# VH-VL binders against Rho GTPase-activating protein gacX (gacX): the designs that were tried, part 4

Target 1, 188 residues: Rho GTPase-activating protein gacX (gacX), of Dictyostelium discoideum (Social amoeba) (q54j98r51to238)
Amino acid sequence: STVEEVNIPLFLHNGFKYIIQHGLGIEGIFRIAGTKDKVKQLQMQLDKGENIDYDASKVDPVDLADLMKIYFRELPDCLLQSDQYDHFISLLTLDRLGQIQKLRELVSSLRPENREMLKQLIWFLGRIAVNSTTNKMSEENLGLVWGPNLLWKGGKAVSTTDMMELMAGAGKIKLIVTLLIEEQEHVF

## First folded at step 1 (VH-VL)

Design p11 (framework fv_pabinafusp)
Fold by ESMFold2-Fast, scan of step 1:
Formats: sequence, C-alpha cells, structure tokens
Structure p11 (fold): chain C 188 residues (1-188), chain A 124 residues (1-124), chain B 112 residues (1-112)
Amino acid sequence: as target 1 above (188 residues)
Amino acid sequence: EVQLVQSGAEVKKPGESLKISCKGSGYSFTSYWLGWVRQMPGKGLEWMGDIDPSDSYTTYSEKFKVQVTISADKSISTAYLQWSSLKASDTAMYYCARDEGYSYWDSPTYFDYWGQGTLVTVSS
Amino acid sequence: DIVMTQTPLSLSVTPGQPASISCRSSQSLLHSDGKTYLHWYLQKPGQSPQLLIYEVSNRFSGVPDRFSGSGSGTDFTLKISRVEAEDVGVYYCMQSIQLPLTFGQGTKVEIK
C-alpha cells in the first residue's frame, strides 16, 4: 500500500505488516490468547500516544493480535455500525450474488473512515487465510473470531441483552465477515 | 508470588455502613480485573461484580447492583466492596478473586487467585 | 441468567476410588471464539475456593494429574481418578460466557 492509502491508525497499519511478517505461521493466530500483562502494557503505550517499534521491542505477534481485537471491540460503536446491524443480517436471506451486491451497497454506505479501516482489515485477514494450511485460520475461522468485534446491535456490547444478541447472532455475523473476506475483490 | 490480602472480620448492626478491602501484590495490579464473590453461611458461591482497576470500570450482577458499590485505588493496589446500609441478610463470607478478563467476549474470564475472605456478621 | 446444575449434590468416596461430578448449563457455553467458558473450583473446609480446571479441560498450575475435565456445549464432567483425603471439600462449576457469572450449587465430596 501507498502513503495515500494509509488512512487508519498507525499502530493498526504497522501491526498488520508485523503480523504478516512474523505471525503467518502461528497456529491459531487471533484465536489463541496472548499474555495478559504484555497486552496491557502495549495498550497503555498506545493510550499514551506512543509509536511502538514492534521489531525493536520483539513484540509477540499473539500479544499484538489480541490488542487489535481489543481495539475494535472497544470502539464507541462497532466498525460495521450498529445502525446497519439489521441490514447486514438480512442480506443472508439472499443468494450468493445478491449477498455480494447488497454487501457492496452496505459497505459503500458506511462512514468513509469506517469503510477504509474495514477495507484494510479485511485485506489483512485475507492474507492470514491464504496461509490457513499452516496457521489453521480459514476465512470461516477468522469470521468466527472477528465477527463479534466488528458488528453488534445498540453500540458497545456492555449489557446482558447486548451480549445475548451477539451470541444468538454469532453464526450469522460469522457468515457476514466470512463473506467479506472471501468476496472482498467484488465488495470493495 | 501473587497474593490477595483482605481486611479482617467485621461485626456490625443493621443500618451501619461498611467498606472492606482487598490488596493485591506480586503482580501488575492494573493488568487484571478483581471480582467479589459472596458465600452465605452453609451456601454456595454468588458472583457480585468485577472491577478493572486501570479505569475503575465495574460490572455488577443485577441482584447486587443496588446493594453494594465496588471501587479500586490503583495507587495502593487495593479494591473495595462497600455497603451504605447493612442488613442481617448481608451476613456472609466475602471473597475477592483475580480474573483474567479485559472483557467477557475475547479474553478468557475465570478466577485464578483468591483472597482469604472477609467474614461480615450483621446482627443486633 | 444461565443456570448451572450439578449432580450429585454430595458423594462419599473410599480413598483410592474414582469420583465423577456432572455440571449442566441451561444454555451452550461455547463462545464464537471456539472456546467453552466452563471452569471448576474446589473449596476445602475452612478455605477459599481454588481453581482446578479452566475452559473445560485445562488444569491450573499445581493441580494434580488425577483431576481431569471434559464436556462440550451444555454437559460437563469433572473426574478424579483416585480420590485422596486432601480432595475433600465442595466442588463448583462456573460459567463465564455471559453476565452474570454463575456457579453451580456445589457438590460436597467426603471420604467414607
């Protein structure tokens, strides 16, 4: 990617590169948990506005992977926008071609900053999935792990009702994120 | 070594206020949540709530949300459980326990280390 | 709320014999991340609870090999291959998939 295409937080951009460089061979990347203390230390450094040189600091890719999921989970509203939740879920009633067309429409309706961040994240997840014979993280596995971090109804999942909705919708959200990864060249 | 040390036993009358403490040592206090668990005499365990000491964000069981306040002071690695007005039904052993969870969605949440407990007796 | 039901509520075991405790949840404990959030605790008489098994089958540090956990979805089992005197106490399962965190009612294990 070029400088003009880097419209997301620097830690995410550099983090994607770091995980591609050092994490593609890690079985269960994004599914296995990092070390709590190390993840928290990285989070604290980013909260202070520090730029982390991941290579110089010998950051564990698994710790960085956890930090990325936490970042998306802690957004004030989910990346795919809670006001679009029902629209995303309803596209699953369509056939594959209809799903792709509607998904492109919904993605295009997202705020520009969310759309760009989503585009770069999905590209990155596609790079992980290409190495699934080694890392065991297929498009479906990534959809399962990332889904709840990218789409929920009613803002942050902070109440029992919101959490129940996430669990009930988990299979559908998984399919939507899986579709985003598989069909990204036709959606973005 | 990881340790959670709780304040000593309390004997109170109905209507009195109380604040008990749980001090963590041997680990990064702000890197783990702390939960409070009640055990009434001869009964099982009941989760009351958790706190993230890094920002004092709390979660409560609906049953306990109006009965108690959970707080923490990260400068002295101590979490608190507080009642504004005790009832005889608050007589119980109260445990603090360290948990793994930043959130309940992606991070495993389970209690790994427990304090020794604080016995609270509320009688006339 | 997710209801956790343990069976039996009590059992008496001759030292060296096996013991098995069941825990059933009112809803699946399988998270979208592929993990199942079911954990087992032991409370010895007069002591604080201690973690035995986390996420169905993982033994916590220092827990003897004679303890094992298994199960999936809504049905879980804790097994002690050879019960020893130090294993007396009350065993609790706990789910952490959904707030509020909930415990089973406990299973009291005693030596005959």
Scores: ipSAE 0.000, ipTM 0.460, lowest interface PAE 16.5, mean pLDDT 85

Design p2 (framework fv_pabinafusp)
Fold by ESMFold2-Fast, scan of step 1:
Structure p2 (fold): chain C 188 residues (1-188), chain A 118 residues (1-118), chain B 112 residues (1-112)
Amino acid sequence: as target 1 above (188 residues)
Amino acid sequence: EVQLVQSGAEVKKPGESLKISCKGSGYSFTDYWLGWVRQMPGKGLEWMGDIDPSDSYTTYSEKFKVQVTISADKSISTAYLQWSSLKASDTAMYYCAREGWDYSFDYWGQGTLVTVSS
Amino acid sequence: DIVMTQTPLSLSVTPGQPASISCRSSQSLVYSDGNTYLHWYLQKPGQSPQLLIYEVSNRFSGVPDRFSGSGSGTDFTLKISRVEAEDVGVYYCMQGTHWPYTFGQGTKVEIK
């Protein structure tokens, strides 16, 4: 986003609430793909500025979960900001207390609208993780699935060397998002 | 270099329990999920399930969720596949493989052949 | 479950000639993040599978440039521009887009 905002988009806020109400018990939520045509229909409606009544339309929480991931993936720049990529990756060389302190520092340096959106997203992911005995989506599982949608340095791997570096980065991004979820009380 | 080393071949009788292992080296074990794949003699590949070694959370294919247990011990970079009671139909080659964020299996163990016969 | 169908099931190739393997999925493999998680593996006789191509068209580390992948949606192709003796084995496509992950039934490639 180019505009400073203290609140997140209404559709995203309503989406979080809908999934909490209807999707917490779904095994593999965010990992299991939704129905592509239904996700596309929902995306088209939102792109046109239409308001979607999720309950009246009986939206499948899995389809909505995919739409939410698409939203973050299609931001002009990743939520954690590509200019912070190396700083996020490098914090993993620190011990746990140092990692928490550095995460708090990096999160505080984000644009206010990104900070608020991240705070609400991570709270939401924490609510999903609390139900991991039922839905099988732990903090680590959510970190793995959400990581690539929240932090990237830009561009897809082109060579085998780039691929290995990207794969190593993906594992570290997983840990960073996992830490954000686990330690959110100390980071935000 | 990245390497996954599996335990040796097993010959068992129906009803016996079994636990086979897969030890990772050359990478941060907790940064990658680890999957198990079955290949019955002369047949293709079947994904059984995977585990996140950082928290030991597992997912299973419906076909395998009641047949086996997947576990891991991150302190020794080792994952396990376990049967409480083997059946002759469990005769197969079992592979462990490292799972990337793109859901590909980039490095594979050498396989553990499990033969179950009376 | 997503059904992955490979054709042909068996292919005999004269050394130096090209080979082409098709893989079709029962549903689109484009994930909500816009990526297509379709991967190709080679299992040489008596060996473990090895990753050849990830995400449709990207060659994995150490894979010769004679291997190429293409496709979109539900229809994918693996091509070998000039088949060599070391390329003998069974080729598998696999989808990671939908849980549970599923493999094609395999295509056996042998030299004439």
Scores: ipSAE 0.000, ipTM 0.463, lowest interface PAE 14.4, mean pLDDT 85

Design p3 (framework fv_pabinafusp)
Fold by ESMFold2-Fast, scan of step 1:
Structure p3 (fold): chain C 188 residues (1-188), chain A 119 residues (1-119), chain B 112 residues (1-112)
Amino acid sequence: as target 1 above (188 residues)
Amino acid sequence: EVQLVQSGAEVKKPGESLKISCKGSGYSFTSYWLGWVRQMPGKGLEWMGDIYPGDSDTTYSEKFKVQVTISADKSISTAYLQWSSLKASDTAMYYCARSPYDEWGFDYWGQGTLVTVSS
Amino acid sequence: DIVMTQTPLSLSVTPGQPASISCRSSQSLLHSDGKTYLHWYLQKPGQSPQLLIYEVSNRFSGVPDRFSGSGSGTDFTLKISRVEAEDVGVYYCMQSIELPYTFGQGTKVEIK
């Protein structure tokens, strides 16, 4: 691949594998919340630069799923880049073919490290969605849950005003992430 | 180990400027909000505002919005609280505290910086 | 702004006896995500505040099991099953459901 030199963090790569191995059958994976204390313990270990053996530690896939969402949410800027927010939202006014073409253009314009991380994340989410009959997490459900963690304007989402603005955009962000999962063969 | 280390006590006169600091270590500095909390002598805790060092996004309590400036230098993992013109009513203990992005208010706190403003 | 009201404002406890502190919010602290954003902090004399209980009932790392939190909506309680000398200090409840974050006025716990 043209992006072989761009890698994602090891804990994230190993996390994808662990969830695929142990979490594909869990109803509501990524939708149901992990245990705050367990998730915090895992986060602190990673912050210290520790390599976690998920199998040896018998990590709950739900806790790891929550940590993965937190990781993306806590990036200095969202994975899809906040400066591209309006461009992503505006593609929804186009027909399906126009949406795919514009999405391919926007993804190609992302920083190489963001593009590679997004590619691997979306591939992983597609693997979850294939098992939706069992786990109940369709492309749309994953778009709903993951959307707010992958694309936002600037700012903290804890004020009432910020939350109302996020909710107004939530449906559109859901559709964008759903489209990324459904059309990934044509986008990446 | 997560640590927040604050600058030392300050004694100032009304009208003087002041900038105090809070240095984070043992965690990803750019991945957590850093908040400032005031405690006036013999009184309770008041949240003043916070900053996300990753993009310098700030939020302020309306009461403190015009009184102070919050900033951060991510290259040295340090956040700042600054006054352009101190008043006697600014006499207080000032704490910095770390906040997870999607979790509870504050988990780890600095040791505090005592600011005394008197003529 | 959400107003946090603690009762009592002070209490004096004989070592080994239980203690209970109440916190009431002017609005529900239950978020649409299913979580209740109510936390308890302890400030020992001459020390910084420290997190004791987060999201109503979860003990923070290193907090003894004699501390427990309970409640829902607008009414919350912090209980200490057997008060020890090291538990002296001021206890604060805090809401983080909306800005500005607000604290209760504090409850001072002293040993008789």
Scores: ipSAE 0.000, ipTM 0.443, lowest interface PAE 16.7, mean pLDDT 84

Design p4 (framework fv_pabinafusp)
Fold by ESMFold2-Fast, scan of step 1:
Structure p4 (fold): chain C 188 residues (1-188), chain A 119 residues (1-119), chain B 112 residues (1-112)
Amino acid sequence: as target 1 above (188 residues)
Amino acid sequence: EVQLVQSGAEVKKPGESLKISCKGSGYSFTNYWLGWVRQMPGKGLEWMGDIYPDDSDTTYSEKFKVQVTISADKSISTAYLQWSSLKASDTAMYYCARGDYYESGMDVWGQGTLVTVSS
Amino acid sequence: DIVMTQTPLSLSVTPGQPASISCRSSQSLVYSDGNTYLHWYLQKPGQSPQLLIYEVSNRFSGVPDRFSGSGSGTDFTLKISRVEAEDVGVYYCMQGTHYPYTFGQGTKVEIK
């Protein structure tokens, strides 16, 4: 099933695979923090373009999980695209069926590379959520943790108005990512 | 728990059509590949093909491309293997098995469906 | 198509003794992502196949540590350190690197 070309960064492709093999049973995966020094070392290796053999290096899945969130958070623009922010937020006023249809339209309008990366990420998160009785990371928990790393609007959090708007948006972004995970078979 | 349940044994005559099923439960059916494997009596395993149920993308082994059709109905978490015209040489045990996105092996297997094609 | 060749085809082992099965592929099984998709399955008499080892050397969940896999490129080995009665069956290697996926002929393991 992976005989097709790898269309996302190899670090992510192999990272998703590693977390599925070693991290599905870890309670709070993506919620609990990794070791800062270890995450920084992994980040430095990736920044240098090095291929990391996660198994040979005995990488802690929690450290890799943190690095993945940092990777998406540090993109020049968020994966779901800041120019789509208002459109994503506005779909929450629709009923469930309308939300699914609008979400499919918005995902289809993303840049092809963003859409492919999102599809693989959401599939991966769904795989984690299936194991939620053990790892305690439901679709909603993953939406909460991952939401802020996948969708944001431009602007600085210096003024109190900007901060209040960011906090209000966080709950809505959580719901959008939760919907992506829950309804992925109808969206992609 | 995660399981694949296949339809029961079939006894057919040459020339008849047949459709056997494989129902998944306990996991997200559309997030995994579903493969079909044939084992002729006393012989080894042969991979026939697979399907990704979310978009019904199929891949066949060249040997089986003309002989069978693989399909899936994701609304009932069921995959199918179908013959338009059976031959005696189709007598075999047919297994379905789940494969993940990374081809980390087929980790969950159905119990098998025995198909006997006799005069 | 990639041809998978197993040796030996049959093996009789005294209980508690080791067993070794070889698998050779006609082409390298290293995929473009750097991973090697070579898997080992066991089919016990009257049962469905079960996954033992995935991607050369990783034991599947619940598989005893007496089973180990090794190899690279085109040459792979499955070892059982101490064969027990429940290990009787037919062992298959399989490549998942390129479509169509292909199995070896199988190696039948019996107790003497």
Scores: ipSAE 0.006, ipTM 0.600, lowest interface PAE 10.1, mean pLDDT 87

Design p5 (framework fv_pabinafusp)
Fold by ESMFold2-Fast, scan of step 1:
Structure p5 (fold): chain C 188 residues (1-188), chain A 120 residues (1-120), chain B 112 residues (1-112)
Amino acid sequence: as target 1 above (188 residues)
Amino acid sequence: EVQLVQSGAEVKKPGESLKISCKGSGYSFTSYWLGWVRQMPGKGLEWMGDIDPSDSYTTYSEKFKVQVTISADKSISTAYLQWSSLKASDTAMYYCARGPYDYWEGFDYWGQGTLVTVSS
Amino acid sequence: DIVMTQTPLSLSVTPGQPASISCRSSQSLLHSDGNTYLHWYLQKPGQSPQLLIYEVSNRFSGVPDRFSGSGSGTDFTLKISRVEAEDVGVYYCMQATQYPLTFGQGTKVEIK
């Protein structure tokens, strides 16, 4: 047996760097929509296993931001694992310190590849939030826009049958992702 | 029933400050975003900006970033649109409108409008 | 900014006759999530705008089935199968695919 190398996809690694270099000052980054045709072109390159030269291509950070959200939304199962959905939602009944302790336990129980990807993503989102005075994307704003892409019930994103119920769930998921960003030094 | 009730008409002089309001009722105020839309006399609709009342996150049209301030007080289910110094060109009808998360339905309910007249 | 262009700017319709309004965007309105956030509003004289159609083709609650929306990409159409007196007003398309949110310039519908 050898020590297994735990890594994240190269396009995410390079994409995080690109957005930190070119996107930290963009108001509404991750909230505002990119240009669909350009996002589709980037998706096609990734689907073919091609490398993206972000600097040479002069990629719009907003288009890349959309691509990243799509990547997580299209995973076979959500990053936080649908089988943990009820456990994540239930931690909101605890006080702040209890929430942190339970969140640490849930994150530790994730598959190693999911845990590493989540750690890198949350670190990256924290870097965006530090610039919230300029980009207007606080921890809570990032929790709101990223939440639905990271946690859903039933293995895949479910169809909306009751919009009011979906919105209530979104609020709870927002708080969980907000907590991950705010308390990442105590969770990972 | 869902209602958005706006403050009454205003007649102001250039250089005066103004703050108008939009009060939501009949729904969870923090579950919807509130946008502000301007309509100059005889002209079309133009989006000024919006606010998420849950965290007071605001977005502005570039044209309006320095002209107005949008805010909300979720404890009384009220959003605000504010000018520090009015100009005659601010004469218009101002609408507030509710949008669900991600604007998948656009603006589903609208206030009755607040007419602001700024006389030179 | 995405520019929304409506045609015609005005039309006069005999009651019971159909009406068609076009809306063209300067960029595709297909969002990265696969949805197209193109909405239609009606502003009756002296009233606030009201939502008619959301996401291209979905009728809002209480909107009669004589109203229908269609289109994709950059070209969208609002159709009224048989115009009634209560349908007079100015119709606006709006995109919510990309900030800033932008409206078309409006189409005024009058009864002959």
Scores: ipSAE 0.000, ipTM 0.455, lowest interface PAE 18.5, mean pLDDT 85

Design p6 (framework fv_pabinafusp)
Fold by ESMFold2-Fast, scan of step 1:
Structure p6 (fold): chain C 188 residues (1-188), chain A 120 residues (1-120), chain B 112 residues (1-112)
Amino acid sequence: as target 1 above (188 residues)
Amino acid sequence: EVQLVQSGAEVKKPGESLKISCKGSGYSFTSYWLGWVRQMPGKGLEWMGDIYPGDSDTTYSEKFKVQVTISADKSISTAYLQWSSLKASDTAMYYCARHSEYDLYAFDIWGQGTLVTVSS
Amino acid sequence: DIVMTQTPLSLSVTPGQPASISCRSSQSLVYSDGNTYLHWYLQKPGQSPQLLIYKVSNRDSGVPDRFSGSGSGTDFTLKISRVEAEDVGVYYCMQGTHWPLTFGQGTKVEIK
């Protein structure tokens, strides 16, 4: 019944709408944890190829928010692509205008499906941030929460040097996702 | 509702193996790191390492990386700390604690602790 | 490794009087994102540690407002405006900015 099909998983598309309808006023949305058993039940429905029943009486927005983070973290490769990690990190050495320009270029270089999913996710996060006076989730808070779910170097850190690099990268990843949210009109 | 429940106290002899557990409930187990912290009798807190249950990524303190193995089974929301061969110096209280990148390693929920006594 | 030094190591406080604990790091705890990841924990006798203050000055949920944290760079302070009997225990500072995570040696607070 839709004139166009979305280029992202339906559960994400419908989930974004659900959280906007029912979750915008929840303090700490995406920061506070959902109920493990309920999140696992929702995940099992998706694993079976079943549709989530977005009945407000049955789905807690906090559980859905956790499921969304889990979905992105469990992708075979991060949404922003591990092969672009160093390029994303290096943009932070530029001034704000240079950061925006390079970010636009890096986003344009992503696989089309990743770019579209990122565009819709960042738009959604921007809608959350607009309500930060009530939900306490600013662009920076969302960058901190979502950063590790969207960009990683690839492979597991197994040495002290690798771990130190990952720790240092966490703050930079936060800033990159914060920039994506703040500057999305200039990037997508 | 959010809680970490650890396995019960253990009394062991040097050379024995041991595996203790930490079960999370009331939250998304795969969305948080779970750290292990040791406290020797009358001493302070020492970070041993942590695990991200979503992909079993582990980080160890250099002091502990050859002494213990950290693992997790996300299907039952349980993390483990294991010794292949205990020493008397392993006598301590062992805590598991949840942390996230939101406040970078602020341990906001702690287990009740597992007392491990190793003596002959 | 970052060395976290607490002073004093122990103090006895008369009920209702203030208490102050210092925590000094061997290098700056300001992270690349501009935040300072210094946290304070309280371990009451026979209990697990509990988070008291995170990121220098933010009280964790349920923590009374008589507790406050302050500081910057390498020098941090935890203050209790009016010490109560339930506040006895060992207080630890911890840094999350640099790998590996490190705790201070602890400050034991007792009531006279």
Scores: ipSAE 0.000, ipTM 0.434, lowest interface PAE 20.0, mean pLDDT 84

Design p7 (framework fv_pabinafusp)
Fold by ESMFold2-Fast, scan of step 1:
Structure p7 (fold): chain C 188 residues (1-188), chain A 121 residues (1-121), chain B 112 residues (1-112)
Amino acid sequence: as target 1 above (188 residues)
Amino acid sequence: EVQLVQSGAEVKKPGESLKISCKGSGYSFTDYWLGWVRQMPGKGLEWMGDIYPGDSDTTYSEKFKVQVTISADKSISTAYLQWSSLKASDTAMYYCAREGYYDTSEYFDYWGQGTLVTVSS
Amino acid sequence: DIVMTQTPLSLSVTPGQPASISCRSSQSLLHSDGKTYLHWYLQKPGQSPQLLIYEVSNRFSGVPDRFSGSGSGTDFTLKISRVEAEDVGVYYCMQSIQYPLTFGQGTKVEIK
């Protein structure tokens, strides 16, 4: 419905639908890179407030997938909120049921707009994962590629990181996003 | 300490099967992709494919998808490269290498010592 | 496939002098995420390749500061400010923006 559609940016809502219609069978969707110039053109059009008919414009789903990751990565603060970073990481010390309970609590504590956007994004990623036999993007693979775009410490991500820091943080963030996708029916 | 330890050198005849291994240690094996790179004698580096050990998802270079199979056993932190029928043209050094992930551009940060495969006569 | 072309294919350097290696890609390596997917490796004689520089200009852990990378789009350069005996080997650039991952032909660096 229109009410539900206004809960998140229209381009994300329409983009999720477009990728479900045209992108579910693309091997490596979200892992493989889009065409830089095409993604930049799409970003410029959306920044100008243009309504893009993805079907009429024959948009490449891979380019749209890249734009979506860029959108989340370029938020002033990550979707899961940097002030919740330590709380998310700490849930990994619990058993599976404890992780689910704590995750539900943390998600409920997010700002309403972040919680709604997260809910719709995770639903969408679950739709991608169901088709992993063809697209090769399991819950774990999506957790790996999406993790850094959804959760970071101390504001916007810095590209220059120590390898040891990258190893420790990346693995934990991957597991958290994987858990969100796998257990979404118990969390939202 | 991150280490990738590969199996020893192999000498084979055309038509024989072969499976070589790459064992990771010092890191979480299911948190990284592992790639395979071929180097023919006196030649440069050639990417063959990679695997995500968490679910055994594989990607192959078009040139290699019919020639080899990549697999992994996460319970022993080991990835494999195998041939059903070797050819003389498979003579090369084979490297496994760990691919950087999340918010990185998928470069190879740590490499195994290499497995020399010689196929003759 | 993205083609990576290195020049020169070989060079001989007097110890302590600078060296420069060029790498050109058939397509832009700038990703929509703002990063450029170009990396440099060194393979010393009889050894495995080792990561030297990732994403154009970032030195990998333990790599001496005499190594520097620069460039954008399709043209990239690796510079060694003062070549030492331990720098002998073959240098490779690699792109990882698209499958298949591809390497340059390699540049052999020798001491005079």
Scores: ipSAE 0.000, ipTM 0.501, lowest interface PAE 15.3, mean pLDDT 85

Design p8 (framework fv_pabinafusp)
Fold by ESMFold2-Fast, scan of step 1:
Structure p8 (fold): chain C 188 residues (1-188), chain A 121 residues (1-121), chain B 112 residues (1-112)
Amino acid sequence: as target 1 above (188 residues)
Amino acid sequence: EVQLVQSGAEVKKPGESLKISCKGSGYSFTSYWLGWVRQMPGKGLEWMGDIDPSDSYTTYSEKFKVQVTISADKSISTAYLQWSSLKASDTAMYYCARLGDSYWEPYFDYWGQGTLVTVSS
Amino acid sequence: DIVMTQTPLSLSVTPGQPASISCRSSQSLLHSDGNTYLHWYLQKPGQSPQLLIYEVSNRFSGVPDRFSGSGSGTDFTLKISRVEAEDVGVYYCMQGTHLPYTFGQGTKVEIK
């Protein structure tokens, strides 16, 4: 291709790079809220398929971080796939080695596009966690913040019923995402 | 053992096209970015750009963005640097080099042997 | 672009004596992630550059402990405790904190 557009995969790839360059040292990155109007403006550009030049636009990494969470939360189905929800939750009854083995199985069963996106996202989150002394975002903190955006039971997590189910499983989902980050070299 | 093997020296005339290569071995090719660095005769090092071979996403120094194209073919573990129309000022040694660990650390840990490109009338 | 300035541009050293090379950046290399992406390379005559020190003070695999790096902000130093004949070449500092990555002009080290 002689022309490039910022599409869904390219948006995330460019966003990961931008946050690594400008956001890894921000205390509470992904936990603290961005500016609502700026996040909405970035979202509108993404929805129109417009190219977003983060550096030229001097995008606040916190605003981009919020946009990324919104992107995953608003997928038609969660990245980890709602049809795998019970399987992910149940792996927590196993010992650590069993958890890693089962997690590898579940990840390998995901649609190829979901698996690749997950691999890149988890690698990126691991990079953030390495800087946790400065940014205060450990693997567990990232699991807490990202969990609700990556796994829910049935459909979009926008209804009262979906949110109640997500809250009931929130601690378990946190542990699953934490495990993905901590054990990624054994899972992917 | 990590190795980056570059194509041989080239002698070209202004206006000609050229594509040089860098083949990686001894590591997971798609797990590391590859960069290109220019060294003009008797001068220092200049970063030109990088490529992620897993999806062919590229970054360029603004100076080089319109001069060259960086690409990669992950099926044969090879990255490329290409000119559509060479100029005498492109005469230089061109190095490929691997960026750090798989988290993309912005340093070059292993370097190819270099490809000397001479452009003269 | 961040400008990297090395001093001296050339250095003649008696074997076994120490050597010191300075690298100054036009702005701080402390990244927002808390890391400082300042790296040192050696290019021996007729050879490709090779990594010596990454992120200010970390020796790359196989690099002798006579090489050490230090510094912060805009001022960095590479030290060789006892220069050997095999250490001849051009030394470059590089910053990776901001795109585009930039190198110093180089410091040529030769034996007296």
Scores: ipSAE 0.000, ipTM 0.457, lowest interface PAE 17.5, mean pLDDT 85

